# VHH binders against EG45-like domain containing protein 2 (EGC2), part 16

Target 1, 105 residues: EG45-like domain containing protein 2 (EGC2), of Arabidopsis thaliana (Mouse-ear cress) (q9zv52)
Amino acid sequence: AQGKAVYYDPPYTRSACYGTQRETLVVGVKNNLWQNGRACGRRYRVRCIGATYNFDRACTGRTVDVKVVDFCREPCNGDLNLSRDAFRVIANTDAGNIRVVYTPI
Key: E = the ipSAE of ESMFold2; O = the ipSAE of OpenDDE; V2 = 0.75 times the mean of E and O plus 0.25 times the DockQ between their complexes.

## First folded at step 14 (VHH)

Design u2 (from m1 with V58I K64E; framework vhh_gocatamig_d2; at its last look DockQ between E and O 0.64; V2 from the best seeds 0.00; counts 0 for: pae E 7.5 > 2)
Fold by OpenDDE, look of step 14:
Order: sequence, then C-alpha cells, then structure tokens
Structure u2 (fold): chain B 105 residues (1-105), chain A 121 residues (1-121)
Amino acid sequence: as target 1 above (105 residues)
Amino acid sequence: EVQLVESGGGLVQPGGSLTLSCAASGFTFSDYTLAWYRQAPGKKRELVAGIYSGGYTIYMDSVEGRFTISRDNAKNSVYLQMNSLRAEDTAVYYCARVEDEWSDEGYFDYWGQGTLVTVSS
C-alpha cells in the first residue's frame, strides 16, 4: 500500500502495545491500520518514494522493517508514524513527511 | 517454570457479575501481553479480552462494554471483571500469556488450568 509517513522522537518505550521495548525500528499506525489494537506486533517493510512537500533527495533508496507498537495519536499527519530510527533509514529526517510504500511482512 | 492459575469461576444468574483472577509466575510479568480465552462445550476456543504490556486492551465484540480486563504488575495478576452475564458466556475461562504479534487465531504459549463460569437461572 501507499501512504504518508512522519516520525516521532525517542523515547519509544511505553507505547500502547509495549511497556518495556527493546526494538527501535517501530511504528505507530493510523486507525485503519490499527484495527482497535489488533495490529500490535505486525511488521511492515517500508520504502520511501518521495517527499510529501518540496524537498530534494528525501529518500535514501533503502527499506526498513518496522514493528507496530502504537497507534498514531492526533494530530496524525501520516498513515505511518515511524520512529526516528526507522525514518532515517529510508529518508532524510529534514523532509519531515514522506510518501511511502509499505508491505506486510 | 511458567505458571498461570485461574480462580473466581462459579455459578451465577443471568445479569449477575463475576470477577476472575489469574496469578502468574515464572516470567517477567510486566513484559508480556495477557489474555482471557474461553471455551464452551463443543465450541472452539475464542478470545475474550487481551491486555498488552503497554496497557492497551482489546475485547471481543460480544463482551465489549460488559467485561473489563485489567492487570496488576506488582501482583503478577490479570483480572476479568464480568458484568451483565448471559447464558452464552458459560464456558471454561483460561488465562493465557500471548506472544507479541497478535493473531485472530488467538496464539498463546502458556495457559492455565481454566476456571468454569456457569451462567444459569
């Protein structure tokens, strides 16, 4: 699927799904993906396909695998709210908001 | 050794209330998702409610608004408050430790001996 991704800063611990959390490549998802909490633990492979706004060289060309640990709290400016650690794998954090392809894995 | 011990089951009239308790041991309780499942005679096991280590709760549609799952990490315990009980709630209720990734199949790695809840007039 295609959508938009933003990011949030650490700490990533104490998410809706997990109190103690070791993984840093994590994501909060919008309500349609959250499925009333049943999305916890699901994984997506995410790839950047461009910037949402004017921004040159937003994407790194890499993919990242992320684990769903939370829902995207309002205001939610993307379908995926990636951890900073996950976002920086696939894009320049200065871009802020990117277009992505994400696939369940 | 991982252990889950349910208690609190019994006979109750329709419309009544009951609280189930589950005492856990043998693992870091606060790190795990816990859930209540139930199985009626001749039926498949089904999820009743789950509570993630982060505290988010999930419920089956049929019990939402009537049942409440909660946990006390200090006591290594998970509870199921059951209100407005119905005859169709009759089942053996199991406390389970659930893996991180949730599935509709209700995957768990450990469960207790169960406690019988009978709702009958």
Scores: ipSAE 0.683, ipTM 0.861, lowest interface PAE 0.6, mean pLDDT 93
Fold by ESMFold2, look of step 14:
Structure u2 (fold): chain B 105 residues (1-105), chain A 121 residues (1-121)
Amino acid sequence: as target 1 above (105 residues)
Amino acid sequence: EVQLVESGGGLVQPGGSLTLSCAASGFTFSDYTLAWYRQAPGKKRELVAGIYSGGYTIYMDSVEGRFTISRDNAKNSVYLQMNSLRAEDTAVYYCARVEDEWSDEGYFDYWGQGTLVTVSS
């Protein structure tokens, strides 16, 4: 599926799904993916396909595997709110707001 | 040893209210998602409500708007406020510690002994 991704800074330890968790490659999701909390623990492979605006070379060309740990409450500026650690694997963090393809694993 | 102890069940009339409590021990309560399940005689257990360790709540469709799950981490307790009770709510209610995987059928390692709720005139 395609959508938008943004990121958030550490710490990632407090989350809706787990309260306390220690993984760094994690994601919060918007309500269409959240499924009233049933999304917790699901994993996605995410790939950047470009910035949402004119930003040269926004993507690294790599993929990242992330675990859903959180809900991205409105106003959520992306379908995926990736941890900064996960975002930087696939994109230049200066891009801020990117288009992605994400696939269930 | 992980323990979950439900209380607060009883006989109520249709339209009535009841509060269930679950006291937990033997684990770091604030780290876990807790849930209430119920089982009527001859039926499968079903999820009623859940509350994540971070405080987010979920409900089965038939109870949303009538039931409220809450937790008190200082007392290691989770509660189910049940309002507007109907005959279909009659069941044994179980408190459960949610493991890493959700299940609508309720396959978890740790359950309470259950508390009976009977809704009848």
Scores: ipSAE 0.013, ipTM 0.365, lowest interface PAE 7.5, mean pLDDT 83
ESMFold2 (binder alone), look of step 14: mean pLDDT 80; pTM 0.814

Design u3 (framework vhh_8h5u_2; at its last look DockQ between E and O 0.12; V2 from the best seeds 0.00; counts 0 for: pae E 18.4 > 2, unsure alone 57.4 < 65, grease 28 > 24.2, placed apart)
Fold by ESMFold2, look of step 14:
Structure u3 (fold): chain B 105 residues (1-105), chain A 123 residues (1-123)
Amino acid sequence: as target 1 above (105 residues)
Amino acid sequence: EVQVVESGGGLVQPGGSLRLSCAASGFTFSDYSYTMGWYRQAPGNQHERVAGIYSGGYTVYPDSVKGRFTISRDNAKNTGYLQMNSLKSEDTAVYYCARVEDEWSDEGYFDYWGQGTQVTVSS
């Protein structure tokens, strides 16, 4: 599946799925992926395919595996709201807003 | 191969009840990998989901049927059900059972569709 990703800063401890949680490679999803909470606990492998605007070398070329822990409340600027720790694995955080491929695992 | 077969439709007066059945073969409803839903389509309209049951057992309904329709599963019989109470003329449609492998969006990618069963609510 393809979509847009943004990121949010730590702490990630408060989350819609689990209340309090300790993992750092995590993601919040917007309503189209949320499925009334069924999304909680799902895992994705995420790859960056470019910035949503002109940004040289936005992607690192690596993938990251993330667990859905949260709902991305409006205003939600991406399909995936990756933790900064997860985003940093796949992209330059200065890019801010990237296109991704995400695959269930 | 995986199949679902709906039954239990018919003609009913407003305020009446019907129970639809969805018999599954080729998979088990209790399997973690599957979700199930009931959908309806009236002439000229797109599909509308009227009930869903998540793999963990949680159920969802749109406001138009909430409190009147109940989705359930009988894992021993490998059969899903839709109990429809307090039926209204607006409920007239062909009803479909659908099996879905875990989906990643609000409107999913459906593996299989049943053939449908007609429900008619007429004075």
Scores: ipSAE 0.000, ipTM 0.094, lowest interface PAE 18.4, mean pLDDT 78
Fold by OpenDDE, look of step 14:
Structure u3 (fold): chain B 105 residues (1-105), chain A 123 residues (1-123)
Amino acid sequence: as target 1 above (105 residues)
Amino acid sequence: EVQVVESGGGLVQPGGSLRLSCAASGFTFSDYSYTMGWYRQAPGNQHERVAGIYSGGYTVYPDSVKGRFTISRDNAKNTGYLQMNSLKSEDTAVYYCARVEDEWSDEGYFDYWGQGTQVTVSS
């Protein structure tokens, strides 16, 4: 699927799904993906396909596998709220908001 | 070695309240890989999840009990609770608690380790 991704800063330890978790490649998902928490533990492979706004060279060309650990709290400016660690794998954090393809894995 | 003991059930009139308890040993409900859930099964019906709480504290309820039931957990006691208010006759069932591993499937995986507790709502 295609959507938008934003990121949030560490720490990533606390989440709706998990009290204390140590994974750093994690994601919060918007309601359509959250499914009332059933999305917890699901994994996606995410790839950047461009910047949402005017930003040159937003994407790194890499992919990242992320684990769903939370929902994207409102206001949510993306379908995926990636950890900064995950976001920086696939894009320049200065882009802030990117277009992504995410595939269940 | 793993044990779950449900308690707190009983007979109540419609509109009444009950508080169920679920004491677990041999595992922890707060494990971040799992959720703790309450399930119920009425005679002739399939089991249904009536509440779930994730290790981070997020709670989920089906529409049938939303606003009436509240799940909570005491990690120190490794005990789960289900506060049931505004009970209805259709809430009559055996109630179980379990640790649930949520995967891509809609149901997830769970086991019943306790005997359950009977809740009967009748005038």
Scores: ipSAE 0.000, ipTM 0.229, lowest interface PAE 11.7, mean pLDDT 87
ESMFold2 (binder alone), look of step 14: mean pLDDT 74; pTM 0.749

Design u4 (framework vhh_gocatamig_d2; at its last look DockQ between E and O 0.40; V2 from the best seeds 0.00; counts 0 for: pae E 9.8 > 2)
Fold by OpenDDE, look of step 14:
Structure u4 (fold): chain B 105 residues (1-105), chain A 119 residues (1-119)
Amino acid sequence: as target 1 above (105 residues)
Amino acid sequence: EVQLVESGGGLVQPGGSLTLSCAASGFTFSDYTLAWYRQAPGKKRELVAGIYSGGYTVYMDSVKGRFTISRDNAKNSVYLQMNSLRAEDTAVYYCARVEDEWPDYFDYWGQGTLVTVSS
């Protein structure tokens, strides 16, 4: 699927799914992906395909595997709220908001 | 050894309240999602409520607004506060440790505690 991704800063604990967050490559998902908590523990492979707004060279060309640990609380500025650690793998954090392809894995 | 021990079941009148408790041992309680299931005679086991280690709670539709699941990690316990009980709430209630991708799967459960709602 395609959507938008933003990021949030550490600490990544506590999350809705997990009291203690041990992984740093994590994501909060929008409500329709959250499925009332059923999404906890699901994993997605995420790839940047461009900047949402004008920003040159937003993408790194890499992919990142992320674990769902939370839901994106409204207002949500993306379909995926990636950890900073995950976001920086696939994009320049200065871009802020990026277009992504994410695939369940 | 993982153990889950339910308590608090009993006979209660419609409209009454009851609190179930589950004492857990044999694992790092704070790391796991806990849930309450119930099974009425002749019916399939169903999820009543669950609480993630992060605190997110889920409820079956028929108990929303009436039941509250909570946990006390210091006591290795999970609770189910049941208010406004109905006859259809009658069942054996089981405490379960669940993994991700529930409610279809859980790896441990207790002996259960019977809740009977009857006038």
Scores: ipSAE 0.791, ipTM 0.896, lowest interface PAE 0.5, mean pLDDT 94
Fold by ESMFold2, look of step 14:
Structure u4 (fold): chain B 105 residues (1-105), chain A 119 residues (1-119)
Amino acid sequence: as target 1 above (105 residues)
Amino acid sequence: EVQLVESGGGLVQPGGSLTLSCAASGFTFSDYTLAWYRQAPGKKRELVAGIYSGGYTVYMDSVKGRFTISRDNAKNSVYLQMNSLRAEDTAVYYCARVEDEWPDYFDYWGQGTLVTVSS
């Protein structure tokens, strides 16, 4: 599946899914993936395929595995709102808004 | 020692209403997701409704628009308002605390409260 990703800053502890959780490689998702909370706890492998605009070297070439812990709120001009810690594994944080491939794992 | 105590069950006619309550102790209530599950005789337990510590609510399809889950962190309590009750809602209702890996995993349950919907 393909979509757009943005990121959000720590802390990630309190979320819609979990009042307290300690993982840093986490993601919030839009309503189409949120499924009224059924998405909580699902895991995805995410790969950057480029920025959504002209930005050279947006992607690192790595993948990241993330757990869904939240729904995507206001900064979300994307399908995935990755934690900053997860985003920086796969992309230059200066890109801000990237295209991704994500697969359930 | 975590404790969850359900109350408010009873006999109601189809179309009636009932409010279930669950009093919690032994943990920091505001940090956890709370949920109501139910189990009818001969069936597996199923999720009815959940409320995340962040406030988002989830409902099974058959109860949407009829049931409302809420929480009161000051009273360490979670509630289930059940309206427009149907015979298929007959079950023992359990209050549960939910850990990571929701919705398939939870760690503590109450003893349950019986709801019977019959003419």
Scores: ipSAE 0.006, ipTM 0.225, lowest interface PAE 9.8, mean pLDDT 82
ESMFold2 (binder alone), look of step 14: mean pLDDT 81; pTM 0.815

Design u5 (from m1 with D31E S53T; framework vhh_gocatamig_d2; at its last look DockQ between E and O 0.64; V2 from the best seeds 0.00; counts 0 for: pae E 8.8 > 2)
Fold by ESMFold2, look of step 14:
Structure u5 (fold): chain B 105 residues (1-105), chain A 121 residues (1-121)
Amino acid sequence: as target 1 above (105 residues)
Amino acid sequence: EVQLVESGGGLVQPGGSLTLSCAASGFTFSEYTLAWYRQAPGKKRELVAGIYTGGYTVYMDSVKGRFTISRDNAKNSVYLQMNSLRAEDTAVYYCARVEDEWSDEGYFDYWGQGTLVTVSS
């Protein structure tokens, strides 16, 4: 599926799904993916396909695997709110807002 | 042995309130999502409310604003505060330990025996 991704800064230890968690490659998701918390623990492989605005060389060409640990409350600027650690695997953090393909794994 | 024991059910008039309790033992309570399900006579079991380890809650639409799920990890207990009860809330209420993912119908290995809530005019 395709969507938009943004990121949030560490720490990631407190989350809606788990209270306390230690993983760094994690994601919060928008309401259509959150499914009233049913999304908790789902995993996605995420790939950057470009910035949502004029930004040269936004993507690294790599993928990242992330676990859903949180929701991205409205107003949420993306479908995925990736941890910064996950975001920077696939994209330049200066891009801030990117288009992604995400695949269940 | 994993045990879940519900209590607090009873007969109540429409508009009334009840608090259901579920005492858990035999597992590390704080590591699990807990849920209340209910089954009315002749109907399939349905999710009423759930609470994640981090405190995030989910509710079926018909109980939002009327029911509140909570947990007390120190007492290994999960609760359902039921306000503004209606005849359609009549059911056996079950406490469940959620294994990996939710099921709308709640087919998990670990359930309590249930506590009956009857709402009659």
Scores: ipSAE 0.011, ipTM 0.299, lowest interface PAE 8.8, mean pLDDT 83
Fold by OpenDDE, look of step 14:
Structure u5 (fold): chain B 105 residues (1-105), chain A 121 residues (1-121)
Amino acid sequence: as target 1 above (105 residues)
Amino acid sequence: EVQLVESGGGLVQPGGSLTLSCAASGFTFSEYTLAWYRQAPGKKRELVAGIYTGGYTVYMDSVKGRFTISRDNAKNSVYLQMNSLRAEDTAVYYCARVEDEWSDEGYFDYWGQGTLVTVSS
């Protein structure tokens, strides 16, 4: 699927799913993906396909695998709210908001 | 050894209330998602409610507003408060330790012996 991704800063705990969290490549998802909490633990492979706004060379060309640990709290500015650690793998954090392809894995 | 021991089941009239308890041991309780499942005779096991380590709770649709799952990490226990009980709630209720990835099929790695809840007039 295609959507938009933003990021949030550490600490990544406490999340809705997990009190103590070991993984740093994590994501909060928008309500339609959250499925009332059943999305906890699901994994997605995410790839950047461009900047949402005017920003040159937003994408790194890499992919990142992320674990769902939370839902996107309002205001929700993306379908995926990636950890900073996950976001920086696939994009320049200065871009802020990126277009992504994400696939369940 | 991982152990889950359910208690609190019994006979109750429709509209009544019941609280199930599950005492856990043999693992770091606070690090695991816990859930209650139930299985009625001749039916498949189904998720009733789950509670993540972060505290988020999930419920099957038919019990929303009636059942409440909670946990006490200090007591290594998970509870299921059941209100407004119905005949269709009759089942053996199981406490389960669930892995991180949630499955609608009710994946769990450990469960207890179960406790019978009978709702009948």
Scores: ipSAE 0.703, ipTM 0.868, lowest interface PAE 0.6, mean pLDDT 93
ESMFold2 (binder alone), look of step 14: mean pLDDT 80; pTM 0.807

Design u6 (from m1 with E101F Y107A; framework vhh_gocatamig_d2; at its last look DockQ between E and O 0.06; V2 from the best seeds 0.00; counts 0 for: pae E 6.4 > 2, placed apart)
Fold by ESMFold2, look of step 14:
Structure u6 (fold): chain B 105 residues (1-105), chain A 121 residues (1-121)
Amino acid sequence: as target 1 above (105 residues)
Amino acid sequence: EVQLVESGGGLVQPGGSLTLSCAASGFTFSDYTLAWYRQAPGKKRELVAGIYSGGYTVYMDSVKGRFTISRDNAKNSVYLQMNSLRAEDTAVYYCARVEDFWSDEGAFDYWGQGTLVTVSS
């Protein structure tokens, strides 16, 4: 599936799904993916395909595997709200807002 | 040994309110998802409300807007505030530690003994 991703800063330990968790490669999802909490614990492989605006070399060319731990409440500027640690694997954090392909795994 | 003890049930009139409490012991409460289920005579046990360890709440449609689930991790307790009660809410209410609300099978690890709520004029 294709969509948009943004990121959020640590800590990631407290989230909608988990009161305490230690993974750093995690994601919050927008309401259309959240499914009233059913999304908790699902994993996606995410790849950057470009910035949503004019930004040269936004993508690193790598993929990242992330676990859904959180709900990205409105206003949510992306379909995926990646942890900063996950975002920087696939993209330049200065890009801020990127287009992605994400696949369930 | 995991224990869940419900309290707060009773007889109320339609439109009334009750608060159910569940005291938990024998596990790291803050790590687990908790839920309230209910069973009316002749009916299957059904999910009423659940609360993930992170605090996200879910409700069955018929109670949304009337019931509120909450947890206090410092007191190892989960609560169900029930407002605008109706005769159809009459049931034994059970506190449960669950792995996944959405699984039809194997969703329930541990149960309390239940607390009876009767809504009658």
Scores: ipSAE 0.181, ipTM 0.573, lowest interface PAE 4.3, mean pLDDT 87
Fold by OpenDDE, look of step 14:
Order: sequence, then C-alpha cells, then structure tokens
Structure u6 (fold): chain B 105 residues (1-105), chain A 121 residues (1-121)
Amino acid sequence: as target 1 above (105 residues)
Amino acid sequence: EVQLVESGGGLVQPGGSLTLSCAASGFTFSDYTLAWYRQAPGKKRELVAGIYSGGYTVYMDSVKGRFTISRDNAKNSVYLQMNSLRAEDTAVYYCARVEDFWSDEGAFDYWGQGTLVTVSS
C-alpha cells in the first residue's frame, strides 16, 4: 500500500502495545491500520518514494522493517508514524513528511 | 511457576457492580498482555476484555461502556470493574496471561481457577 509517513522522537520505550519497548525500528499506525489493537506486533517493510512536500533528495533508496507498537494519535499527519530511527533509514529527517510504500511482512 | 489467582466474584443484583481482581506471579508481569475471559454454563469461553502491556484496552461489544479492565504492574494485578451488571453476565470469570488474544491458532496462555459471578434478582 501507499501512504504518508512522519516520524516521532525517542524515547520509544512506552507504547500502546508494549510497556517496555526494546526495539527501535517501530511504527505507530493510523486508525484504519490499527484495527483496535489488532495491529500490535505486525511488521511492515517500508520504502520511501518521494517527499510529500517540496524537498530535494528526500529518500535514501533503502527499505526498513518496522514493528507496529502504537497507533498514531491525532493530530496524525501520516498513515505511518515511524520512529526517528526507522525514518532516517529510508529518508532525510529534514523532509518531515514522505510518501511511502509499505508491505506487510 | 506461573500463577494467576482470581477473586472478587459473588452474587449481585441486576444493575449492580462488582470488581474482580487477579494476582499474578511467576513471570515479569509488566511484559505481558492480560485478559479476562468468561464462561457461562453450556457456552464456550469468550474474551471479555484485554489489556496490552502498553495499556491499550480491548472490550467485547456486549460489555463496552460497562466494564473496565485495568492493571497495576507494581502489584502484579489486573482488575475488571463491572458496572450495570446483567443476568447474561453470569459466568465464571478467568484471568489470563495471553500472548495474543487475536490469534486464531491458540496463543500460549495461562489462566487461573476462575471466580463465579452470578447476576440474579
């Protein structure tokens, strides 16, 4: 699927799914993906396909595998709220908001 | 050894309230999803409410707005506050440690001996 991704800053230790979060490549998902918590523990492979706004060289060309640990609380500016660690694998954090393809894995 | 011990069950009138408690031991409580199940006579055990280790709560439709699941990690306990009780809430209620209560493949879980809740006039 295609959508938008933003990021949030550490710490990632607490989330809706997990009281103690050890993984740093994690994601909060928008309500349609959250499915009342059924999404907890699901994994997605995410790839950047461009900047949402005018920003040159937003994508790194890499993919990242992320674990769903939370839902994106309003205001939510993306379908995926990636950890900073996950976001920076696939994109320049200065882009802020990127277009992504994400695939369940 | 994993242990879950329920308490708080009893006889209550329709419209009444009851709070169930579950004391857990033998594992790192804060790392696990907990849930309350119930089983009425002649019926299958069903999920009532669940609470992830992160605190997100899930409820079956029939208890939404009436029941509240909560946890106290410092006390290794999970609770079920039941308000506006109905006759159809009558069942043995079980506290469970659950890997994934959405799984259809039978997630590994433990549960206690159960506590009987009877709602009757």
Scores: ipSAE 0.826, ipTM 0.913, lowest interface PAE 0.5, mean pLDDT 94
ESMFold2 (binder alone), look of step 14: mean pLDDT 80; pTM 0.805
ESMFold2, look of step 16: ipSAE 0.137; ipTM 0.487
ESMFold2 (binder alone), look of step 16: mean pLDDT 80; pTM 0.802
OpenDDE, look of step 16: ipSAE 0.492; ipTM 0.801
ESMFold2, look of step 17: ipSAE 0.043; ipTM 0.450
ESMFold2 (binder alone), look of step 17: mean pLDDT 80; pTM 0.803
OpenDDE, look of step 17: ipSAE 0.161; ipTM 0.571

## First folded at step 16 (VHH; framework vhh_gocatamig_d2)

Design v1 (at its last look DockQ between E and O 0.77; V2 from the best seeds 0.00; counts 0 for: pae E 6.4 > 2, grease 26.8 > 24.2, SAP .706 > .668)
Fold by ESMFold2, look of step 16:
Structure v1 (fold): chain B 105 residues (1-105), chain A 120 residues (1-120)
Amino acid sequence: as target 1 above (105 residues)
Amino acid sequence: EVQLVESGGGLVQPGGSLTLSCAASGFTFSDYTLAWYRQAPGKKRELVAGIYSGGYTVYMDSVKGRFTISRDNAKNSVYLQMNSLRAEDTAVYYCARVEDFWSGYAFDYWGQGTLVTVSS
């Protein structure tokens, strides 16, 4: 599936799904993916396919596997709100807002 | 020893309200997802409402807007505020500690239940 991703800064410890968790490669998801909390614990493989605007070399060419831990509440500027640690695996953090392909795993 | 003790059940008229409480002990309460389930006579136990350790709440469709689940981590307690009660809400209500309440395989601890009867 294709969508947009943004990122958020640590800490990632407290989230909608988990009051305490230690993983750093995590993601919050928008309403269409959240499914009233059914999304908690799901995992996705995510790949950057470009910035949402003209940004040179936005993508690293790598993928990242992330666990859904959170709900990205409105206003949410992406389908995925990746942890900064996850985002920087697949993209230059200066891009801020990227297009991605994400696959359930 | 993990314990979950429900209270607050009783007889109530249609349209009435009740608050169920669940006192928990024997585990780090704030780290776990809690849920209320119910079982009507002759029926299987079903999820009523759940609250993730992070605070997000879920509800079955028939109770949405009428029931509110909440937790007080300082008191190690989970609550179910039930308003606008209907006859079909009659059941034994169970507090549960769960790992994944969307999967039937994630129930790991239960209380003994508290009976709610809604009748005129």
Scores: ipSAE 0.045, ipTM 0.470, lowest interface PAE 6.4, mean pLDDT 86
Fold by OpenDDE, look of step 16:
Structure v1 (fold): chain B 105 residues (1-105), chain A 120 residues (1-120)
Amino acid sequence: as target 1 above (105 residues)
Amino acid sequence: EVQLVESGGGLVQPGGSLTLSCAASGFTFSDYTLAWYRQAPGKKRELVAGIYSGGYTVYMDSVKGRFTISRDNAKNSVYLQMNSLRAEDTAVYYCARVEDFWSGYAFDYWGQGTLVTVSS
């Protein structure tokens, strides 16, 4: 599926699914993906396909695998709220908001 | 051994309140999802409310706004605050440790249950 991704800064300990978690490649998902908590523990492979706004060379060309640990808390400006660590694998963090393809794995 | 023990059930009038408690032992409480189920006479057991280890809560539609599930990891306990009780809330309420909250086929542990009767 396609959508938008933003990122949040560490620590990544906040999790509606789990208590204190130590994984760094994690994601909070918007309500349509959250599915009332059914998304907890699901994994997605995420790829950047461009910047949401005007920003050259937003994507790195890499993919990242992330684990759903939370819902995207308001304000939520993307379908995926990636950890900074996950976001920086696939995109320039200065882009802020990127277009992504995410595939369940 | 995993053990769940419910308490707090009883007779209450419509509109009344009741708090159920569940004491858990035999596992790392903080790591697991807990839930309350209920079974009325002649009906199937149904999910009432659930709470993930991270604190996210789920409620069946008929109890939203009236029931509140909470947990105290320090006490290895899960609670169900029931307000504005109705006759249709009458059931045996069960505390459960849930392996997979939504699968319906995952292995679960249950308590003995506690009876809640709402009647005028």
Scores: ipSAE 0.424, ipTM 0.771, lowest interface PAE 1.0, mean pLDDT 93
ESMFold2 (binder alone), look of step 16: mean pLDDT 81; pTM 0.817

